# Ledger of designs, part 6: VHH binders against Uncharacterized exonuclease domain-containing protein At3g15140

Target 1, 337 residues: Uncharacterized exonuclease domain-containing protein At3g15140, of Arabidopsis thaliana (Mouse-ear cress) (q8w566)
Amino acid sequence: MASAFSAFRVSLSRISPFRDTRFSYPATLALAHTKRIMCNSSHSVSPSPSPSDFSSSSSSSSSSPSTFSLMETSENARWRPMCLYYTHGKCTKMDDPAHLEIFNHDCSKELRVAAADLERKKSQEFNFFLVIDLEGKVEILEFPILIVDAKTMEVVDLFHRFVRPTKMSEQAINKYIEGKYGELGVDRVWHDTAIPFKQVVEEFEVWLAEHDLWDKDTDWGLNDAAFVTCGNWDIKTKIPEQCVVSNINLPPYFMEWINLKDVYLNFYGREARGMVSMMRQCGIKLMGSHHLGIDDTKNITRVVQRMLSEGAVLKLTARRSKSNMRNVEFLFKNRIK

## First folded at step 1 (VHH)

Design c08 (framework vhh_8pnl_2)
Fold by ESMFold2-Fast, scan of step 1:
Structure c08 (fold): chain B 337 residues (1-337), chain A 122 residues (1-122)
Amino acid sequence: as target 1 above (337 residues)
Amino acid sequence: QGQLVESGGGLVQPGGSLRLSCADAGSIFSEYAMAWYRQAPGKERELVARITSGGSTNYADFVKGRFTISRDNAKSTLYLQMNSLKPEDTAMYYCAAGTDYSEWYGEPFDYWGQGTRVTVSA
């Protein structure tokens, strides 16, 4: 069923996780159809402010805060963090105006594409791009994905889960979560919502099927879609390593990907070491918190949208051998090394 | 996702010495194999030296007897002592960390630093 979905769950007002009941709430009630994500590329009186020039708003030091004590700079006056409880169907503050002024439950305004941005766009080899940026040093801690429609360049849905390690000690988990998310103020939501990687993959496959991007009855990769990474690490190394740790087979849709860094190098003729370098070179201002996976995935998506608007064609850069999973073929002679 | 941060690079005369350091803010250091790679301008990255979690070392032929790799798990720091430096040693030097699982997928190292520049010139 191909339709524009928000990858969110609706919290039922009377659900108790400790309630002893014969009835399981239907999974279909946990998901809701949403209209295609549509947002303006600029709502300001100045339609094209430089993303590297934000000093014009410096006269207002008290812009709407995005989180308690974390995102209070004037450069983030228009950027609001995603409500991470909402992405897991656990937000209880749907009617709280103070909450809704601070946190987004969708990304429609920040990732909007104007009609003018489509004028130089070229036909793509895929109908959809799945932008992914994994977080986690020992095991995956965050699994954020945005779907970009290759024709409109609009973001059509997001999938976001925090991932609970199963092979790290409780002490090691607490240390990494405090170090990784403590300063970002998301350690509590991580502890409340994080689920094992095997369950993340199961929920991800349901989400892919709802978008008609993959079918478990086939041993094929994604349906007319490709993953876009910032570096080979996520899909080349981290996903297979996590699959071994989690005792699951590598899913067939992780056999090939687009390393945005290699496409960037070939399109612009310049190396970029990562997301921050690509954004700096393109004059795109960083939004949100660096190293929060969903914010990094949104920023990588803005680089994708910029490149598409300038006429880039995103091609596969790497492919695994189906007969030998250790053998990765790099499809570009000129690549980041 | 932690960061590997290299330091100790610089300009040195032929025959001189440098000590590179790579600091890891995370607690994974003791569980990981660590390595130093280098990349000269316009060339591919090449392995210089590696050290396993157990302390076993391996060196590229072009640095044997001149370079020493070591680790301090208590400080989460990797070192490369470089002696008798040659103009051919001029490169960006990268710290890398990986698990046994990384070897099964064609690349031994999963985490990389941003590099530190070594220039050997008069």
Scores: ipSAE 0.000, ipTM 0.115, lowest interface PAE 22.2, mean pLDDT 74

Design c09 (framework vhh_8pnl_2)
Fold by ESMFold2-Fast, scan of step 1:
Structure c09 (fold): chain B 337 residues (1-337), chain A 120 residues (1-120)
Amino acid sequence: as target 1 above (337 residues)
Amino acid sequence: QGQLVESGGGLVQPGGSLRLSCADAGFTFSSYWMAWYRQAPGKERELVARISSGGSTNYADFVKGRFTISRDNAKSTLYLQMNSLKPEDTAMYYCATEGYDILTGEYDYWGQGTRVTVSA
């Protein structure tokens, strides 16, 4: 018996959802895509049908020009904002034609892939990419994640939660939300749907298990998937800080990630300091509201899809040390900053 | 895996030309910055030319204007066009990746090298 082969085989078995070859999971854990985004028909109807609060907030002049830019989309006048009550399972307007004319309930609509886009795509080291773009300076306020299938480049599913701070005063929360989400016209939906970070993580882990991406009975990271960030801040700094605030241990799946900025630099040989620069350089039109986390996550996903279609291979760019969780190893010689 | 295979070396007269190729036979090529290094007898390996995945190039001063590095990401192949060769260019030429492979734990991939000899 080859000991090196045996050791390698055991290691692969540990990161697999099937740790033992004959182990069977309950149907609820074995079936990916069993959970669907559902609308709560008993929820308040007053915030959902108000697209003017979302698209043309009067809370700031900067929101009005941004909204106007979205409506003045050249060939894409058909673009509709995502229903944020729907992403939380709280939309009461699922069957309302007027609502569905204004709001989108399909997270993949702007992210669809043509067969021709697959012609230059290369094999990837992971089966799935989880694109993440957190919002919130003091505490996390928004937790948006899109799953991209590395073979098809298609969006598989969306996890989106607004996050309610637990250590900020009520006055500080209200002022912060008015200043950030009020300008975007989504402060009402934030107040109606936001839940504490601990609960967001619990719901996220259920969602990961439903997609066979992570099993709570293991100390391993994601199953054949990797997080994709636009900058190191989200996973390197913000999530560990929020875990301390929320008195929870850092989840094992946040130990490594792909910083898209570093992959972009190495693939194109050109620096881009953020999402807007990447989109401009790639000739991709920005959709939705910049600084709304779900819209930014969708736009970052469009950059990922463009890079994959042009032959990029997304490799891990950073790994956290298990001996000292504050120490991060950067895996690319050529990186931004 | 992660094997790079150089070819195109040989014996050439001073003032002559050679084109070196480096084929990626077993790993992903397009995401890496690539380089040509050389090692002359009794000397350490030195950088000759570097190319980013997007095509930006840098050259050592001693080859500027004579050598051209290029890549074909669709073919996973790196090239070095060498013109106006001098006896001082006699060396083993190596292609290398610049980066880190998480699966192997290696920082740089190196090829076996291809020999270039310029007669004096």
Scores: ipSAE 0.000, ipTM 0.094, lowest interface PAE 22.1, mean pLDDT 73

Design c10 (framework vhh_8pnl_2)
Fold by ESMFold2-Fast, scan of step 1:
Structure c10 (fold): chain B 337 residues (1-337), chain A 119 residues (1-119)
Amino acid sequence: as target 1 above (337 residues)
Amino acid sequence: QGQLVESGGGLVQPGGSLRLSCADAGFTVSSNYMAWYRQAPGKERELVARIYSGGSTNYADFVKGRFTISRDNAKSTLYLQMNSLKPEDTAMYYCAAQDYWESGYEDYWGQGTRVTVSA
């Protein structure tokens, strides 16, 4: 239905006076010691003391001028697969040059934004976007999230966990994983690193707290941030189903989200059924392996960056009813079917 | 790579106009974001204008209101309409196209077309 009035109205439920200030500071300084995977960090996980950073910093500074041509090429290196052991804090090859030639421990370079791309960017309703693309039809198998800074459009950090089903037999799990990840060569890393969904949520909440994006004590939604999905399925359907399977309550930060497909339709005036369609329409080349969740999440992030650079404003597209969690309100009449 | 061919450069008096063209020679213009760069003698190469896959455009401050970037997908051609030309616009103009969303990296470059703004 077209409105008689041409003025845009802001939903009262989108405005929270407490969103910016509810999380005054992490409860303890100990949160600063919780290991998070930074897009530009190669820190090794070990309880034993490591050598000082000063020696590597000094060495790097001393040798940098002699490699100018190679340095420039390396700074703009082509896509490299993300080390999936690293995303779990379990990489044992962080100092292995051969390993680092093949696998990326830094996601920021492939998702960089030029200053010129910020010229048409508009102010956003949120300071951060959490781009998510779940994998797994029967149970969630992969939980990938990228944080995008709404002001710079740059990726701040990532959270990535493989998720181990708890209600399937080992035989059923092995067949499911072989079918999903075998051809990608990541079935081994899945078996080595995958943890139950309840533990994924616990680790995710620690990671959110490290970024001041959520406060467990207030048990409210995200602090000036919103999830961005490619379709309603992830947050509308799959997360609630998995919470039931895992016998946990639906976290309060999964009550609202931005379906990128609906924003895309309203901004470009053109329907796209999914990530591949959006990328094709935008002339963006696919990077990595389609259906590997972290690679799909990176590609969705590239669509987000393109849309932001062209002047799109990412607004909430869906919200759960607090009185009936099965009832989802869609905030725009013009939406993907 | 030799997939982009620029044309339309020349000598023009201050206040004049030129239209640069970039033919993709087998590379589909509609499938990429594309840009015009320029490089004046003794200076670094600088971005002049970009056009994104959705048709949105971005311009350097020094050409806003004077230059217009556009593309004709049916002809596989990118254009730069340059009006109110100034001596400071004298440069080699390069067409570039990108397959990837990689800030600052262009996959395809033309050989350039020379623009001279003088008496």
Scores: ipSAE 0.000, ipTM 0.125, lowest interface PAE 18.4, mean pLDDT 73

Design c11 (framework vhh_8pnl_2)
Fold by ESMFold2-Fast, scan of step 1:
Structure c11 (fold): chain B 337 residues (1-337), chain A 124 residues (1-124)
Amino acid sequence: as target 1 above (337 residues)
Amino acid sequence: QGQLVESGGGLVQPGGSLRLSCADAGFTFSDYTMAWYRQAPGKERELVARITSGGSTNYADFVKGRFTISRDNAKSTLYLQMNSLKPEDTAMYYCAAHLEYDYSGWDTTEYDYWGQGTRVTVSA
C-alpha cells in the first residue's frame, strides 16, 4: 500500500546534515562526520598571507632567563594527536576549548604544502593518491586512509576506522588490543568505536563515492586515483585475508597499488625497508606514535609529499591477477623484496 | 643484509642456559627499540622479547619467566638471557631495531634493522 510514493524524486544531498553543525555526530552519522574531517587547506584558493619580514639587527648574546611559559606557548604550536573519537563521529567535546587545545579535529595544518614545494613537482598519472597503512596481524584493527591531491600535494580528506575482529573470542580481542594499543593509551577509544570490517568497507565505499573516486555501479577500479602503501603486505596479503574472514568479496579497487618502497628505491637509488627508514633518509621528523595506523599514514603521506616535491612520478608497482587472486604481478624490475 | 651482529648461540641440553648478544653497526643505539625474534624450522618468524629505549620490556607467553631481555646503552649491546631451555626453543634467533617504540610487537616487517641471526639448538 505504498502507492502514494512518487516514482520521481530529487536528490536530498543538498539537505544533508553536512551543512548543519549545531548537532552532535553520533556513530550512526559517521558518514556526515567523515565529510567534516576534510583537510580544508586543499580547497583554499586564497594564498597564505605574504611574509612580512622585519629584519631586526639587534640580537642579545646575553642569556636572559628563559620563561617556560613562553616555551610551552611555542611548544603548543607543535604536533597534536588526532581526536580518534572524532574520526568515528563519537566526540562529545567538540565545543570544549581544553579538549581542542590537546586534540586535533583537522589534519590540514600538519600536512600543509608550501608554494615553493610545487616548483619541482612533475605531472602525475593519477589525480589523487590514497595513502593507506593497515594495522593488525591476526585481523585488521585499524583502517586509516588519507587522500592526497596529485596537483596541489595537499591532503583533501581522511577516512579512519578502528576495526573489530568478528572471528576472535572477546578474551582474545581484549588480550590483542591490550598488547597492541594499551601502551599507546588508545585501547579505550578502540573498544568504544571499533566496528566490524564489513561495515568499515561499506562506510569506506560511501566516502569514496562522496569524493567521486568510486561507484558501486561501475564495478571497476578507482576513478583517476591509486592506493599508496608502504610495502605490499596491506593490499597484497592483509586485505584479501580479511575479506575471507569477514565473508565479503575482494573489492575491485584493491586489484592494484603503488608500493612507495619500490618508487622510493627507483627514484632515489637507495633502499628503505620501511616508513621510519624513508623518513630518516629524507630528514623528515616522525610525528606521533609509530604503529598507531593514523599517525603512520600521516607520516607516509609526508614522505609522498617530499617525493612529489622533488620530482618523483608515482606509478603502479603491482597488479593482482583476476584469474588467480593469489598471483601478483610486479611492474618494476628493480624493487625491494 | 643486517646492520646488527648476533652472537652467543650454540648447542645446549634441555634445562641449560645461553646468553645471546647483539651489537649495533654504528647507529645511535640508545634511541632504538630493540627486540629478539626467532624462527624455528618450518615456522614463521615470531617475537620473543622486546625492550624500549626507556627500558620497558614485553615477552611472548612461551618465554615468560625463563628469558630476560636487557640492554647496555654504553656498550651499544642488547642481551637475551635464556634459562630452562626446551627443545621447542630450537631456532635461529634474530636481533631487530627501529628508531621508534614498536607497539605492534608481533610484526617482523616493522623493524628497520635486522641481524643475520645466531643458531640455538636444544637437544640431548
Scores: ipSAE 0.000, ipTM 0.152, lowest interface PAE 16.3, mean pLDDT 74

Design c12 (framework vhh_8pnl_2)
Fold by ESMFold2-Fast, scan of step 1:
Structure c12 (fold): chain B 337 residues (1-337), chain A 122 residues (1-122)
Amino acid sequence: as target 1 above (337 residues)
Amino acid sequence: QGQLVESGGGLVQPGGSLRLSCADAGSTFSSYAMAWYRQAPGKERELVARIYSGGSTNYADFVKGRFTISRDNAKSTLYLQMNSLKPEDTAMYYCAADSFEWGSYTDEFDYWGQGTRVTVSA
């Protein structure tokens, strides 16, 4: 049965020759959870802003794109929190009108781009940007990523996981989650959904492959995409540290990134210490809860969209040494310290 | 919506072992993530262990290496094997189904079961 053997042989060729195959991955579970997170298309099927609001935004944008842009549609009162049970594939209230009125199940709705915002946009070096903002002092507690299409500036998809520490004691975890997420009303969803970092990485790699952004068989970096961070800490320091704690090798796609702070400094000629200062300088009002990773990632995405709409080109700002993964080369001479 | 029935609790000396069972009488067990929670007198209910439909597991640090969660989809039963029991493990143990048919995105997440009592004492 050469044909049957050939089919099994083809299946085996899908696995990297350098990966340890002794351990099985929960691919079915990861795939099911990932597929439940679907961003809306550029055509909103949800109620859009009123025609008068849209028309007003469109007409005003022709006089000054930097004055009348995405900022006019980014009101905190319009904002609704993302359902965090939904992001983990566990929402039980998909048919509850009261729940659906309070919580957003569309990762792109509050981050939509007006046609006028594309008028000054320049060609980008990448097709997609993966905006990331990690949370956690000792170990990572939250792993949120938004995909932004570099041509449309629209959000394509969301990967979001709460991360369960393996090095912290149960008392330390409970104290930290109570103090941080209890005040935000998300401590229960964190306890219900948080998984170890190793599993988060496994599920993230399945999600990347579903978007054709990375292939485990090639073991190379991201396919025509780049990570966008607010500061070097997330990818330079925290991810490698967490990989050591979790006893996993640093994934090959964390070799280079765009620190938005450095691009911001070079584009506007003004320093911004973080997300809040970038938003203040751009006249963007904070939406949602600061220090909730998904909300911070959405706000960073709004800064990205504003910069792109004003003609910024997002270029790599840092690259990790291939000979020593702890050594990082900074590609911009003018950078935030 | 089904009913969860816990069993296997009892009195045991420190260092002893118990095996808890949770039977799902009326639901599609194999599609659900399942969990064990516990509540000691005067304390909040806390997660002990979770097992997802695909077999992946999560454990609280205070039980890691001592407790093992497992499931038998053919019997629609969830298990918790408890070894090296400590007085601090004394609690009522609850079984929960964690799926789109059970619970909600609120602090009032529904847990199904009456619990089974575990007492670790000389």
Scores: ipSAE 0.000, ipTM 0.118, lowest interface PAE 18.4, mean pLDDT 73

Design c13 (framework vhh_8pnl_2)
Fold by ESMFold2-Fast, scan of step 1:
Structure c13 (fold): chain B 337 residues (1-337), chain A 122 residues (1-122)
Amino acid sequence: as target 1 above (337 residues)
Amino acid sequence: QGQLVESGGGLVQPGGSLRLSCADAGFTFSNYAMAWYRQAPGKERELVARITSGGSTNYADFVKGRFTISRDNAKSTLYLQMNSLKPEDTAMYYCAATPRYLGSWTSQYDYWGQGTRVTVSA
């Protein structure tokens, strides 16, 4: 009777009681994919130049000042912060024009892939990549994950939760959040939406099951998917530490990962110490640039998409020992330490 | 489109003063951090001043002691009092808003309208 999707619906119903408005980011992204499929229903007439072909900027030969102004307007319209109430299914302003002009409810639009970007792409060992970039030094405060389809390079879905510490006093939490998120303006949404890590993991596992990426009864790790991190710390160190604090066992899908820094070093033959260095070297403009976990995860995803488009093959770089969970084996000797 | 409206710009002599206003046309103003940005011809857009929903202010070094940012939540209006104006202050001035949950001191704020033009004649 119960299903993972049913559990997700129940979670959203506490926030959004109306049937038509109870679906959050996953349902909206699914609808976007449905619309793409529906557009492909006229695929039989594919070469007819549609009057709706507004994507061809081949004739933007305005005067140099007008072209420059148009490029600036286009760049400003391209980046909008993700609505962080929406990622939790708690956005009450989905139909508010002022809100929609400021906040993005569809991550896939910012991370679009052109057909030309697929020409040099190589076959991958996994069907999906789960790009993760945790935030929080003492305890995890933010748990952002983007799922990338390895064949299309498109973002399929997003899982994002703010995480509430359970071993800190309310005063210590307030000071910690103010210091971490106050200047970013994330403190209010964090206090409104943050849930304990154990609940984040439970909701994450429901989301994984909805995508056929993991089965609790199988316990074999991710199904044809791999985590992609920017550095070993997130999965090697931080998640196990948080599991101890939260009194839960380390989930079996956190036994192996791809450190993008090590793949980058081996593919390009040059070092990059982190996301900012990778983006600078690749000539990719930073999105957001405020060290919010979801924005950093988007930026790491753009590096992943660039590397895939240039022919990189993302292979596992690290694995935990099943006999000794404290021991991590690095699968490449040429790596950033 | 149609969210914020800037006004109060004009032509002024060096050493003069102007007061810029930004009216909220659709926001819940009291929940937003607000900022003034400017863009001079041939230059990149730069942050001038910021005010949080709680009233804390930050200023670019080039305007400290000369400009004052303030807000009136009852009137849904943001102000920039500009004193001791210099030719270098000549620019188009834009106001920007961000909800309290994604505050930033960068150009990630929303912009509306054509801005208001400030010209300081040398």
Scores: ipSAE 0.000, ipTM 0.121, lowest interface PAE 18.1, mean pLDDT 72

Design c14 (framework vhh_8pnl_2)
Fold by ESMFold2-Fast, scan of step 1:
Structure c14 (fold): chain B 337 residues (1-337), chain A 120 residues (1-120)
Amino acid sequence: as target 1 above (337 residues)
Amino acid sequence: QGQLVESGGGLVQPGGSLRLSCADAGFTFSDYYMAWYRQAPGKERELVARISSGGSTNYADFVKGRFTISRDNAKSTLYLQMNSLKPEDTAMYYCATDLGYESYKWSDYWGQGTRVTVSA
């Protein structure tokens, strides 16, 4: 890890008033034109709310309230797919009414939390949860992550990249993407935006530093945050395999995670083999396209929010051995086998 | 879905033998654990055999002593030698990277598979 980048990232992550620096961002970040995606929320984050009877402001409500909540969906609700050019900071149609009728540019859509949902929530061991659901059979094809604030249960931000395989022929890639994403209508945006896994990790680490969740000059895991997966495969198996293929070292923040399936089993006393089973058991309707990573990550986040609202405490379920990174210790005796 | 290509299936009488092959179409074969899965009509897909990058093998109880998994890293090819075939071995056979874990989320369709029918 480079010390110069550490000093710059610490300055940025602490976020003080504007400061001049002599340091430069990595060239890959500048070339990729990446930007932080800020999730829109219907809830105002006021640190010190004033009672209305002490307010002399004559503010007339001119905003349309959202009809969506975690517990209720309007019968006239309309679902729109997420703009996947927008998740890369590359959407050129933000002012196009026809485009905005078709595509959603709000990464917190369908993930809004009502005040009532917080009544039974318990304090958590982490301030943030990073919900992850990788896509790809041979090599990773999609790398979606949502940050959930453990106090508000609101989605804070999204990191989403399509990932371009480096060990497959162009013919094999085209056939694989047509079969995987063609039927979902996202093959074009995948081809336009997908970048190699090494670059995805570089951009992800910049994004983590911007949220004060990790600094590349530390030999430690996430700062007061934990990954949440639906099954062990993503972090236990797929990421180490992809790191070998991409000739990069396994990042230290992938040493431990929360398998939501194990927390679910222990909290509800019921076994659920996957996302669809958990959603069915909880009475949560599937939104978007199953097997599109961003949509699966949003659906897993809705399960997380439901469990938190019912009083679940999310605890680490797995940790890697430092002496053998393939050896994983499971921290719960009661787990899905 | 189309990266690994299985071949060698066919119709054989009980007690016969077949050798299945799985060719790598462009990923780094030698770095991966590999496995053979099968799916019989009306049943879930099940693990048949697995092999590490270094050649260590593991077999399902129902094929132990009859099937042999092997690999040729120089040719990027995985094999399954099937001896003493039984009608119960009738299935579509698939090769995949071996996840070796409780999650089989994305192991369903690595290729089109190769059909094995054991019938008198």
Scores: ipSAE 0.000, ipTM 0.100, lowest interface PAE 22.2, mean pLDDT 74

Design c15 (framework vhh_8pnl_2)
Fold by ESMFold2-Fast, scan of step 1:
Structure c15 (fold): chain B 337 residues (1-337), chain A 121 residues (1-121)
Amino acid sequence: as target 1 above (337 residues)
Amino acid sequence: QGQLVESGGGLVQPGGSLRLSCADAGFTFDSYAMAWYRQAPGKERELVARITSGGSTNYADFVKGRFTISRDNAKSTLYLQMNSLKPEDTAMYYCAAEPGYWSTDYEYDYWGQGTRVTVSA
């Protein structure tokens, strides 16, 4: 007993000054609970009970004006950073008014859509879009995903994890994180919350199953949903590379995706190199911190919402070969890299 | 229990200078990004300047060239050097740990009580 108490005290004294033992949540239970709170809050923010007939439309002019959604004018002035402990189910201050005044626990607040934005929307081939924007050049450091309901254009839920490299020394990791996230002030929350990629995939699969988007019986793709990327790199190249590093097989839901750049080019007839170019061309102001994955994923989602509101149909742009998963078929004749 | 304590505010005439200080009596200061915010009468609270743990700085356009944010990790103290003060700078000034990217799980007040800056003749 004396040795057990001594070991306990040694373990306790080894706690980082920047960490707290209150971070130890059971991942599956805590995440399910916090995501449901987030979804309820977002649906409650502006549940106007006076919807008009969606088939009604204003007269079209012979020249189409460029316009912003209402969200760009109202939300930019009130932008609040997302609580990154909350996205991991590790926030202990969900009932603290001072904390909630500073940090946003409603991921969808700045991604709200006006009723008018639905008037030109066309039927989609999928019920949900999973917008993804991975961060990390050497290894994945951030895995952010937003679910967009294709009928309402509203954000339904998010999955966000910081990802900890397993093949780098602690010193190399610290230098990598300081260089990537130090200027954003994200380095400490990353160290507090980051987990190995294999565990991220395990938690992601639980989250997908909770939304009926994938389960162990699904052998190809997602159920009534598609990934939306800004460029082919994330799913075509980065995820397979990370799977090799992490000694896991490529998951069967990473077989097909929508490269928003290709849809954008074909819908607007204009090239955009990436998120910033698409936003500039659409007149959408950047929100949050560029190169923070969750903020970039939110901004890509705002481009998705703009395109849907203007009548775009998001079709698959790329598909892996069933006979050789290293071979990717591009489904659009007109595309950019 | 950790708390941010601001000081150095006061009454100054236009063109004058003040140095604000924010002392952290709680957790280790050197690993946190820190910021100065202000709230003028009848206005919303706005970001003035921020400094990362590594020393990188960012300033609001309305203070660029006039204000300098700095930190002394050995003293666990954040500073805001305010030069060429204008009547429009009149506000309560608040010190905060980096919002959104700092731990919410420590016993820490994100905001101090503020220090008042008045710029008038």
Scores: ipSAE 0.000, ipTM 0.174, lowest interface PAE 16.0, mean pLDDT 74

